# Ledger of designs, part 71: VH-VL binders against o60147

Target 1, 175 residues: o60147
Amino acid sequence: MLEKNKYLYIFRHIQTNQVLLSQGNVLKKTALFQLPYPLQKPVAPNGMRPAKLRKDHWVPLLKVEFPNESMFQSVFMQLLNYRKYRSVQPLTSDLLKLPIPVRRRKIMRQEVPNTIADLADILNKEKFPENSVRLQLSDKSDSEYADWPPSVQIDSEEIKLSRGFREKTTVDEAR

## First folded at step 3 (VH-VL)

Design n30 (framework fv_lerdelimumab)
Fold by ESMFold2-Fast, scan of step 3:
Structure n30 (fold): chain C 175 residues (1-175), chain A 120 residues (1-120), chain B 109 residues (1-109)
Amino acid sequence: as target 1 above (175 residues)
Amino acid sequence: EVQLVESGGGVVQPGRSLRLSCAASGFTFSSYGMHWVRQAPGKGLEWVAVISYDGSNKYYADSVKGRFTISRDNSKNTLYLQMDSLRAEDTAVYYCAREPYKSSGYYDYWGQGTLVTVSS
Amino acid sequence: SSELTQDPAVSVALGQTVRITCQGDSLRDYYASWYQQKPGQAPVLVIYGENNRPSGIPDRFSGSSSGNTASLTITGAQAEDEADYYCNSRDSSGNHLVVFGGGTKLTVL
């Protein structure tokens, strides 16, 4: 068994706040299929071609350690579903009044709080053992976007630069 | 094992109505978007309608807008297509299809189809 | 229009390579996916997101795209590959519309 199969990594775009999910600490360019809006071209929320992955534009947001691969796969699949179906929900009348570029910027800025809230919602719906899920954040204040279930233990230490040296280098093409 | 089973097809006269069902099993139905795709005898595939995982968003092909209604019952793991004001050109095998979690507009599982014949 | 165009028929000799093409403006913005359909059966997904294979699909199936064109390649065609092949893509005129190509009948000689 590979231990990496029980870790979920979430990355944030430094300019847009768009979020990417990864099952390893290396972002593959296929993760760009998760984006509802490409970084360089206007397209529909899903079915778009991935933009080129730029190593310097993505930073770790959080890391989740699950007790086993089965729990990891369940949560990962549900997170992908949540973010995909957020992209097809009807927009509010207030958002529809805005020019398309302004509207998209507002939607993208909400991906960090939305992803964190979605993660917490999924974990609250499933029966996981107390303190079985370990959450580590780059900015601990991001944990305040959600109410966490008893199954979640939030690490007192943030993701550090010196330990995160490899995490910084993980934003590349795995070829 | 993922299974999709369509039912409700049959022979119907023009102008009448018919409701199709698709029974899903082997996966968490409430987590997936679902589509209807049809195929006229000896012809190609034509997309008909889509419904989001929670039923709040629905879209239709122009050829069926105003006549067909897609719906789902997540408590029964069932997808529906209500077909009103049927026309001869609606004659086709109707497939339900699942949109996967890492979807870019494709279908990973299809049912076996149910034949609808609109004939006088 | 957002139509996808496929040649209606192609043939290939056993063990040879065949390329089936799909053309349309939506392919400039979206990847094509490919389905295999045998007579009397439901379609089966063989390639999605340009060049990804579902579990159980042989590695002789591959996909590629350039500009407004997508291609399905079968290297070393087998008798069981004889089928109709359909491409599909999102419609660039709408964020939830889907279009299919007209289908290509592959005959393995």
Scores: ipSAE 0.000, ipTM 0.471, lowest interface PAE 14.7, mean pLDDT 78

Design n31 (framework fv_lerdelimumab)
Fold by ESMFold2-Fast, scan of step 3:
Order: structure tokens, then C-alpha cells, then sequence
Structure n31 (fold): chain C 175 residues (1-175), chain A 120 residues (1-120), chain B 109 residues (1-109)
């Protein structure tokens, strides 16, 4: 029987580059709690849209396979802590001068490079066996945002965006 | 008042190139994602391309991928569509359209369109 | 053809109620939005995210959805409502895909 919680699935928003972390290959509504309130959903012209997760807005960025659940949990929690820490840091004066929509989108755009760098930083600090952590990316060039330790093996095969992390898209899991 | 004005349409021969422009006014252009949508004469609407607010993300319909390039110049409040290797089936009115927020899936404002006719 | 299916034509008598339907698998996951297009004009958004009206759109326009089906209802149709109506939504099969219905020509009799 396979150990179920040894994969980390990372999704990015197709327009904003916001990142969501998931323990499963399908995003759940609870993942939206990772996003700061001001950055989650702009007000539509005639008011707020419902707070529904739109799965088509999120595509695979990266899949990480760990040798066991303990290592997965450690890295997953540390990534959440890195994101939490970033969300409460004071904004620079330059960012504060920008209109809120422009400021939000500049911050969001950095989430993909930041998440990749954070993952590499965590993996460089942790002691994992050589070639024990497997990374599969949707765009292999994203691996260049960081220097990877010997514990990491990058898969030569990219994730197909139209297929998500499953043969069917994540959206195929209807409510 | 939000306004989008397309230009650059015309008659071109198959295999040639054409560049469309969309001039935006009445809103902070740099804060909005923009789309191109086309409509062949007597036919329905077909999505063509999207560009994020800062130009970092671009996506295309399969029918135009590799031939069309979407771009924007936020300093000039202008959206562009570079159309290369034009085919008869590219004949359409081309609209620029604004999405009210990133990946909203609908368009709150449309330009009046510019006609592109690909004909020998 | 589009991946959202609309009947090509529908008729309604002045002052009566008409329902225009849009059908497709993407509607199970995403809201439909609706556009009105009159001859020689650009499309105009009349309903977004299932049942929200932009400023200036009369309250006789409403939307609903269930399962893989979305509907635009015009209660008490007026002569000026004669137009083509298009639904759209995101496409579940791809990245940044937006799909439109084939359009429904509404004739007000």
C-alpha cells in the first residue's frame, strides 16, 4: 500500500502568479486560506464575486515527491511558514505609493520565484538522502530561480498544463 | 468613461502580416488584463489571446498559437496583436476586451472592433 | 464549433418571457456570462457570473444555472431586446481557455 501524503502539489494562478500549496492533486476550497484577504479577489464592477474556488484559474507549477510523509510534512509546514512570514512584513515605500490593484499584482507576480527559492532554501537546510526528492515542473526553466542540493533530482518530463497533476484536469472533480 | 478603440485592420493577402492596436482610456490600463476576441462574418465569437496586466503572462487559442503575438505598452495605454502568416480563416472583426479582474472569465468593456480581411 | 451549445434561434412575443439556454461541461465548474450583440455593434455584457447585472442593464434580464446548463431569462421582452445572445465561460480542458456559445438569435414578434 502506498504512503499517500508524500507528494506536495504546487499550483500557480494563470494570470496573477499567486501560489497555492496542496497535499493532493486537486485543490480544495480550504487552500484559499493561504492567500491574504486583500489579494484573493478584487471587487467585480457591481460587487464582490462569490468566494468559490475556480479550479480553472489554477494550473500545476511543481510536484515534489518526498521519500516519506515525515519529510513531506516538515517541508510543507516550513513553506506555509515562509509564506505567512512574507505576508506580515512591512511593504516598501515604493510599493505603498502604488494603487492597490497595481501593488497587489506586483506582489503576486513574485510568488512563483519566491516559492521556488523558499523550497530550495528549505531543502538545502534539511538533511535528505542523495537523489531522494524528485521535482517535476510544468516549466523546467522555473528550476533556475534557485540552486538545488544533491538530495534533489529534477524530472526530465514536464507536467502538461492541460492535464493538471492528473490525466483529467483538476476541474473534472465536480462537486 | 472607459473606452477601447481598435485600429490597424484592413485587407491583406494570405501569408502576410498585420498589427492591430487597441487604445485604452478612462481607466488605469496597467491594472487590467486584456483580451483579443474575434468574430468571422456571420459567425460567433471566438477567443484569441490574453495578456496579464504587466505583460508577464500570455496565452493563445490553438488556432493562432505560433502565428499571433499579443503585447502591451502600459506607458502608452495600448494593447497590440501582431498577426503573422495570415490565413483566410483569420478573416474577422477583432475586438479588444477588458477583464474586470484577473482571470474573471468575462469582459466588462469591449472596443468597437476592427475588420481584418484576408483575401487574394 | 464552440464547446458551449446554444439553440441557433428563438422567438418571443412582445411583453412575454423567453429563456435562452447554454450547455456545456465547463458550466459545472464555472459561471456563465452573457452578451447581447446587435447588428454592426460590439457585444455588450448583460449578465456576469451567473446572475449579476452591470450598471445600465434592465432588471428584466436574469440568469440561472444548474449542473451543465446556464440560462438567460428576459421577463417581459421589449422590441429593443432583439439581438444575438452569446454565453461564455472558462474551459475546463485547458489553460486560460475562454469558450463562447454559438449564439442565439432572438426575434421579438
Amino acid sequence: as target 1 above (175 residues)
Amino acid sequence: EVQLVESGGGVVQPGRSLRLSCAASGFTFSSYGMHWVRQAPGKGLEWVAVISYDGSNKYYADSVKGRFTISRDNSKNTLYLQMDSLRAEDTAVYYCAREPYDSSGYYDYWGQGTLVTVSS
Amino acid sequence: SSELTQDPAVSVALGQTVRITCQGDSLRSYYASWYQQKPGQAPVLVIYDENNRPSGIPDRFSGSSSGNTASLTITGAQAEDEADYYCNSRDSSGNHLVVFGGGTKLTVL
Scores: ipSAE 0.000, ipTM 0.464, lowest interface PAE 15.8, mean pLDDT 79

Design n32 (framework fv_lerdelimumab)
Fold by ESMFold2-Fast, scan of step 3:
Structure n32 (fold): chain C 175 residues (1-175), chain A 120 residues (1-120), chain B 109 residues (1-109)
Amino acid sequence: as target 1 above (175 residues)
Amino acid sequence: EVQLVESGGGVVQPGRSLRLSCAASGFTFSSYGMHWVRQAPGKGLEWVAVISYDGSNKYYADSVKGRFTISRDNSKNTLYLQMDSLRAEDTAVYYCAREPYDSSGYYDYWGQGTLVTVSS
Amino acid sequence: SSELTQDPAVSVALGQTVRITCQGDSLRSYYASWYQQKPGQAPVLVIYGENNRPSGIPDRFSGSSSGNTASLTITGAQAEDEADYYCNSWDSSGNHLVVFGGGTKLTVL
């Protein structure tokens, strides 16, 4: 018997703090399209395959359980849209004064607080029933990046991953 | 106000070289990635090359790779495109364009363009 | 070359709504931006990041996306909107190479 997906997993890059969203327990290579700054620099012209996913570089940030697949799909698509929107915004004057490498590091490090704030914003906008959404965080202090609606309960249980939750890769990280 | 002004276009025979310039004003040029985009007469827009804010990263369209060189002089607020081994299919208006931030994928300001005609 | 497909031409009556479409696999992952180009002039950014307008662009211009398709909508088309419209987006390989649509000539009747 198969159940429709109602779990959202959010992963964090161990070095850059960049964030990937997953429609379940497994990261797919296509999730790399979510990144404004590619992990692998271009080595060939247009039409090359997306950068390879490195299993050892991504760790769970949070897990969200929704009461049904419809709510999951709505929130997931809204999060992707928020992330795409952020990636094309003009830089503030403060960021523009920084050298590009420093600027990129600052922007990337903000992805964790931004993603958590976006999730909370979406959940506050939606009128879900009390305690209908369960949130697990790898670091509970990350919940402090936002104010959560009554629909959210924060659990203390460990985030558990499938044995093969990441796609296989044969590519080294870009130097 | 932000301004980009291209120059250096003209009529040139196949196999010859031209250098295009783009003079920038009204913003901190050294903080922005810059692109060259071309448009053949009566045709659409085609991306040509990009250079990072400090000149350390450069990328080219396959059609010009090995023949064109993008460069910049931040002290002069000027972007350059050195075009070698020109072909008839390089005939186009060449625009310089600014990225609002590194790797944004779109252009908030364009120059007026400079026409390059490659013919014998 | 362009990896994004646009219809070459579209017409709209003055004051009516027109939708210009851009299609390609890159649009499943990235938003399209749109440029207006009038004869003898440089392109002008009219929409970026799906549906954001730069300062000075009339509110009759809007953008949307669904699947592999992005659309530019002009509600209440005016005579001055007659122009070529180009979409662009990121290369689907996830680098900073940019692709353009072939352009759509809008005629306001």
Scores: ipSAE 0.005, ipTM 0.475, lowest interface PAE 12.8, mean pLDDT 78

Design n4 (framework fv_lerdelimumab)
Fold by ESMFold2-Fast, scan of step 3:
Structure n4 (fold): chain C 175 residues (1-175), chain A 120 residues (1-120), chain B 109 residues (1-109)
Amino acid sequence: as target 1 above (175 residues)
Amino acid sequence: EVQLVESGGGVVQPGRSLRLSCAASGFTFSSYGMHWVRQAPGKGLEWVAVISYDGSNKYYADSVKGRFTISRDNSKNTLYLQMDSLRAEDTAVYYCAREPYDSSGYYDYWGQGTLVTVSS
Amino acid sequence: SSELTQDPAVSVALGQTVRITCQGDSLLSYYASWYQQKPGQAPVLVIYGENNRPSGIPDRFSGSSSGNTASLTITGAQAEDEADYYCNSRDSSGNHLVVFGGGTKLTVL
């Protein structure tokens, strides 16, 4: 039977702290459109390959399990809208005083706290059943960026960096 | 007070080269990403190329990739477009345009445009 | 690259309201901006970031977005509003890339 799509996978870039949202446990190249700044350098004029997603540069930030696909889609679309809204807001005077490379770095590093705050805000506005939305974080201290509604249950187990979001494949090496 | 002034357009034969310039004034040029956008006679707007504030990142439309080169000289407040191997379909008014901030995806100021006609 | 689709032409009676639409997948992630272009002139930004007007743009111009569609609305159209209108957005398949709609010619009757 087809598995119902009810998981949101959120990844963090190891160097820039930028965030990517994914409907699957593996990032697709199209996820790169979410980024405010490109990670890949331009292809040389004689280059043969298009810009490439470096999957090894993205680590789990958090995983969200929803009660059903409809709730997942609603929250996912709202998160994309929050990101879109943030992209058009005026920069603060403090940021405008900074050299552009420093400014970009600070904006990118805010994506983790911003994404977590946005997720919590969306979930606080939705009327989900108590303990129906399960959050699993790579670092539970990241949950402190927001106040969570009664609908959210934070998993006691953190996502281990070595495990990631990929489903564990058991290889029988003895047989 | 922000001004962008294009120059370098003209009539040129297929296969030849032209270099366009865009002189910027009234703002800190080195803080802004810059684009070239063109418009063929009677047609719509077509994005051509972008260059980041420091010149480190450049991207091109597929139709011009490998033939056009975007560059800038921040000490002279000038944007350039080197157009090689020109084709009849490159005939257009070429505008330089300013992004209000990096990767904003829209243009708050445009130059008046410079006409490039590629004909034999 | 993802395309943005606009109807090629639309008409409105003087003083009436007209809505020009722009559709594309990039609009799920980025707001559209709108430009007015009169014959022989450079484009002029009229709306950015969904519904922001630059200084000098009349308040009869407004923008909205829903899903993969963005709209430019002119409430109480005037003769001087007759022009070509273009939407643009960031390309959903790239970081720096920009796409334009094909343009809509507005005729004020």
Scores: ipSAE 0.013, ipTM 0.605, lowest interface PAE 7.8, mean pLDDT 81

Design n5 (framework fv_lerdelimumab)
Fold by ESMFold2-Fast, scan of step 3:
Structure n5 (fold): chain C 175 residues (1-175), chain A 120 residues (1-120), chain B 109 residues (1-109)
Amino acid sequence: as target 1 above (175 residues)
Amino acid sequence: EVQLVESGGGVVQPGRSLRLSCAASGFTFSSYGMHWVRQAPGKGLEWVAVISYDGSNKYYADSVKGRFTISRDNSKNTLYLQMDSLRAEDTAVYYCAREPYRSSGYYDYWGQGTLVTVSS
Amino acid sequence: SSELTQDPAVSVALGQTVRITCQGDSLRSYYASWYQQKPGQAPVLVIYGENNRPSGIPDRFSGSSSGNTASLTITGAQAEDEADYYCNSRDSSGNHLVVFGGGTKLTVL
């Protein structure tokens, strides 16, 4: 009866600000499939996404503790759907007027605010018990990208980067 | 653990209607977009329709638009395809399929299919 | 409107290597996924995201891509590999549709 899958680990790229979701505190190469494919350039045949996972380039953004596995699964899958929904929305005329490198940089920079806003939106739509969902952030000011429901508690302690990448034996982060 | 089971197929005359169902189990159905894919006898796979996880967005292949309606009941873990104004060319095995995330472009699980035969 | 083209048939001798190809403009932007379908059965995902195998798929199956072409390779083909193989990819139209190849019938001699 272990509560193995009640933690969601969210990572951000140190240079691009892109976001990856993980069910474990160690990123797997398959997480790179969450990243959108280029809009206007062909993807190289041996595209960098699976083979170029540099774990040292991805740092913890946010850890979410859910009261049980079913709530974790529901929120995790909805968050993946929100991310994919954003990838197919038409670009604004303002973005289309920008050179491709500038446009891509602006889009990537928004992934952290967007992911936090999406998480908050999902949690606001769900009926979770008061103070049952715990958030622990690497930078607590990132919580200001959204309005949180009464079900959410924000931990006063920030995530230490080295702990987020390394697991001694089990998913025991925040011991 | 994931299972998709289609039902409702059968023999029907042209111009009539038929409703297909797909019963899902072993996963949180309300978190996944679902598709219908069909295959005419001896032919290849053809995409038919998609519905978003919450039912708010629906898209159809041009060949069925205006005749078919995709829907879902998340409380019953069931996907539906209402097929109106059926034509001989709609004869096919109909599969329901799960996309691992919205617009992923591939299907990780398929049902076994249900045969629809449109014949006079 | 993006199409994926596959050769309709290919043969391989037992224990030999065979390559099934899929070609289309969408493959310049997206990786192909591959499905195996045996008579009277539902399709089974064998490769996704260029070269990832779902649990239970033998390691003799691998994927690769170059330009507008994706390939499924079966190294050391077995009798049970005789089937139809379909590629699919994301459609560039709105980045929300799926397109299938016409299928390749593999005969293991």
Scores: ipSAE 0.000, ipTM 0.463, lowest interface PAE 15.8, mean pLDDT 79
Fold by OpenDDE, second read of step 4:
Structure n5 (fold): chain C 175 residues (1-175), chain A 120 residues (1-120), chain B 109 residues (1-109)
Amino acid sequence: as target 1 above (175 residues)
Amino acid sequence: EVQLVESGGGVVQPGRSLRLSCAASGFTFSSYGMHWVRQAPGKGLEWVAVISYDGSNKYYADSVKGRFTISRDNSKNTLYLQMDSLRAEDTAVYYCAREPYRSSGYYDYWGQGTLVTVSS
Amino acid sequence: SSELTQDPAVSVALGQTVRITCQGDSLRSYYASWYQQKPGQAPVLVIYGENNRPSGIPDRFSGSSSGNTASLTITGAQAEDEADYYCNSRDSSGNHLVVFGGGTKLTVL
């Protein structure tokens, strides 16, 4: 049984910087369940979890290529667990001093760097073979949020996904 | 089709030893972590042990630590559980289960189980 | 050393919705998975992660989580859904340990 390459796509919300993980290059509605807060109106940024998935509000953060399904799912599940852990941690004294709206915004803004750091931590712990994982970022500067293990090969080319969708095509560019 | 078939169960006296086997087929056995889970008659599921895909890491429940040994032979697509110093409370159906991904903490496939009865 | 607790038994009328809940400290850090077990059979995975269904599992099964709890919801219970349901997760102590809930017997009325 030959294993196929598997891709992890990570998206961020353009306003809130909240993060969604995707097994595909197109976000699914079920991805919203990853957000730790209950459904609230109005829609983001005031709400922590939007009522509907607006794909056009999500942009690619990074793409990770794994050589097999086992590696992909291991990292995927661990990322979810890390995020869940953070979401239920007690607030720091500094955060408690802030008004609730400001506090929420600050927490959401940390999701991107936290997710990147989590990914690096997970990969460091997994000790995958050298250059077995390929990482492509939408912004190369985001790679500075963490130290990457030898298993990770950072692509020099930035990710070319459109908002909430698959890779840009000629048709997509015309929109 | 993924298949897991346990064997080696039976009736044994306390203090004795028994070795269970789990024959795997339908997938690349050497790529997956494997677990033993047991269920006493009329009771719930209890995690017993885990072994990594290459056998380099093993972990046990406190209830069996020092008495049970998990192992695998990837060349034979077989998982083993050596059970020593058996006790009455070890009486259970023993399942082998596949962990689809490392540290996922769940099982996508189970065997049908083999019954171990420890009685004097 | 982590524990997961479940109600030992719940009932639901045919076609109605039922929620089975699992509670424990490990669920603050890890997602739960759910298994269905019918008499004389091995457990079957029905939900993993937040709300992932394996192939072959009906869409009436769904998963959710909040705080130190995880829940399995059956929307529109069918007679064949009568079974024991178990949650599990990684142990909070780490080291690849796994812990199971005590199980919930679901009766469909």
Scores: ipSAE 0.018, ipTM 0.621, lowest interface PAE 5.7, mean pLDDT 87

Design n6 (framework fv_lerdelimumab)
Fold by ESMFold2-Fast, scan of step 3:
Structure n6 (fold): chain C 175 residues (1-175), chain A 120 residues (1-120), chain B 109 residues (1-109)
Amino acid sequence: as target 1 above (175 residues)
Amino acid sequence: EVQLVESGGGVVQPGRSLRLSCAASGFTFSSYGMHWVRQAPGKGLEWVAVISYDGSNKYYADSVKGRFTISRDNSKNTLYLQMDSLRAEDTAVYYCAREPYKSSGYYDYWGQGTLVTVSS
Amino acid sequence: SSELTQDPAVSVALGQTVRITCQGDSLRSYYASWYQQKPGQAPVLVIYGENNRPSGIPDRFSGSSSGNTASLTITGAQAEDEADYYCNSRDSSGNHLVVFGGGTKLTVL
């Protein structure tokens, strides 16, 4: 009777505001491949391993509960597609005038507003039943980045993470 | 005013490589993401690859991923497609195409195309 | 893979109106754009977004959309409109960034 996954978790980086999508409340190292500006650059274009995932640097931004797995999969894939498309869009003249590091910081800082706007746009275009999608935000003011359809119920509630989320995979603090 | 001119097509045997070029003029090339789209003889259009304005982000169709590499040289206003491990199914006219500012996923300008024939 | 579906062929008499349709899940989320392609030539953009014409495209070309369907209408078809017409949109499934319809061959009688 229970579908295995109908939840979308979105995490933000505490320093850069870069965003990662996850199908569960555990953030996997492979999620780092979503980043257009990696925290550490790979030496080889075709595949050094992703930069180390430092779970203490990522906090939940929002959680979406869908009525079923097919709706979750549709929205999740569309959101990934929106993010890919944004990364290849032309840049404005204003951004191109900035030095590369400054430009990247400005682009990264817009990922939270952009991701929320993209999510809302996808949900507005889908014809989901009224109040069928539950959106939980760590900071309710982030809902103001977009206009939401009648299908979305917005709650501000602590997002519960699995016990394994904050387990470090790097060396511990020096003694 | 805006022009895109492809070159580098030809006849090659399966397993060989070809490098396509697209020379851009009449616009600020370094501001635009660029796409490659192909069309097999007598068939429809198929998206192949895209590259961001600075070359840092690239995406490929599943059919070419791992075999084709898109790149660009903004100092020369030129887009490239390196095609390795060519297969008969890669036989097509290859077009480079420009996506406009704040587009909704359309191409405002196309090159004339260059024919790639993979035949033994 | 989710593709856009077009009828392979359609005919119209000179001076009459023809409607070419494009269907797919991507059109629920994104506007279709339309390209005209004549034999041996590159595609030419004729409609983008819902109903915008590039400079130089005759006003007999118009677009519309509803649900998962987009349409290209040619009002008062001319001989030079005989061509293949392709629709495209962003891919809503996330498998590709862009998807194209299979094309419709328009014959002007």
Scores: ipSAE 0.007, ipTM 0.554, lowest interface PAE 9.7, mean pLDDT 81

Design n7 (framework fv_lerdelimumab)
Fold by ESMFold2-Fast, scan of step 3:
Structure n7 (fold): chain C 175 residues (1-175), chain A 120 residues (1-120), chain B 109 residues (1-109)
Amino acid sequence: as target 1 above (175 residues)
Amino acid sequence: EVQLVESGGGVVQPGRSLRLSCAASGFTFSSYGMHWVRQAPGKGLEWVAVISYDGSNKYYADSVKGRFTISRDNSKNTLYLQMDSLRAEDTAVYYCAREPYSSSGYYDYWGQGTLVTVSS
Amino acid sequence: SSELTQDPAVSVALGQTVRITCQGDSLRSYYASWYQQKPGQAPVLVIYGENNRPSGIPDRFSGSSSGNTASLTITGAQAEDEADYYCNSRDSSGNHLVVFGGGTKLTVL
């Protein structure tokens, strides 16, 4: 079994590139509250149906291992706050000129770079011990969206999409 | 200088229709999403509907879907709410409100409200 | 029906500090915004994006958030602060785009 709350699991949508944060290796429907845009559109004549989480549309982006639960909680809460802050910021004039569907797609596409940059910013500010935080990515090139502090070590092995974040994928496979 | 002025409220019988208007001034109306929010007498605020800056996207609360239609005329700087098949439960002060940017989910300016009373 | 919960009433003595709270799952992902409403008047935005004040809102109003809870704090309450206070947040469920708390009636004693 995994140790108490020391892993942060980050998922991305395969089509929209939207990002969801999770304290567990499986998404729950409440994760949808993290999104600035509903995934479901109104359907006439039935109107807008309740949003449902389609777990098969979300794949691993990044797994973060912290040395303890306290550091995990601090970073997790700060990431959620960074995302809340972004949701209330004014849009640039360039984005406001775009049709709503195009604007939403462009904003959604930026969630992966933004989340990775936010994570790095938080870790740079918190000054954790050297090599105390481990990152394992599905695509190592995504690490290039940020400059990482000395507290971070990036695993040479990528997360295999076929395994996802399942418990059988051991942290021992990482560097 | 931003102003939102609602009109069109009144007393109407159940099953009838009423159209509300919201006249906007002091800003570029066509650049902003607009919402309708209502408040039943002595009760809290309840979101009703939203329309995008260009009118292409509309969303409604479940309680009004199929009965209410939100629309706008950017050439007249006016927001509308067409209310059909009115029920006693629709009795409320109706406010129009401006969304400062897409997906903000809050309102920086509100109108004064217009009272709709659905009574037999 | 709102998924944001507020206490229905709170009291504060003139010049003292009061905190009004708002709780709901949406607040884990979105900041709450706060509105002041006096009898017979439209709501007025007092705080948005956790702790930003619109022009004209006194500095005694401040906001904070932690987990699923948001708070509006009035430091040194004045008689004119007596009003109903509503929180609201973005709703990502697809049934609604925004959700409001039930409101808190503040009485200044």
Scores: ipSAE 0.000, ipTM 0.497, lowest interface PAE 12.0, mean pLDDT 80

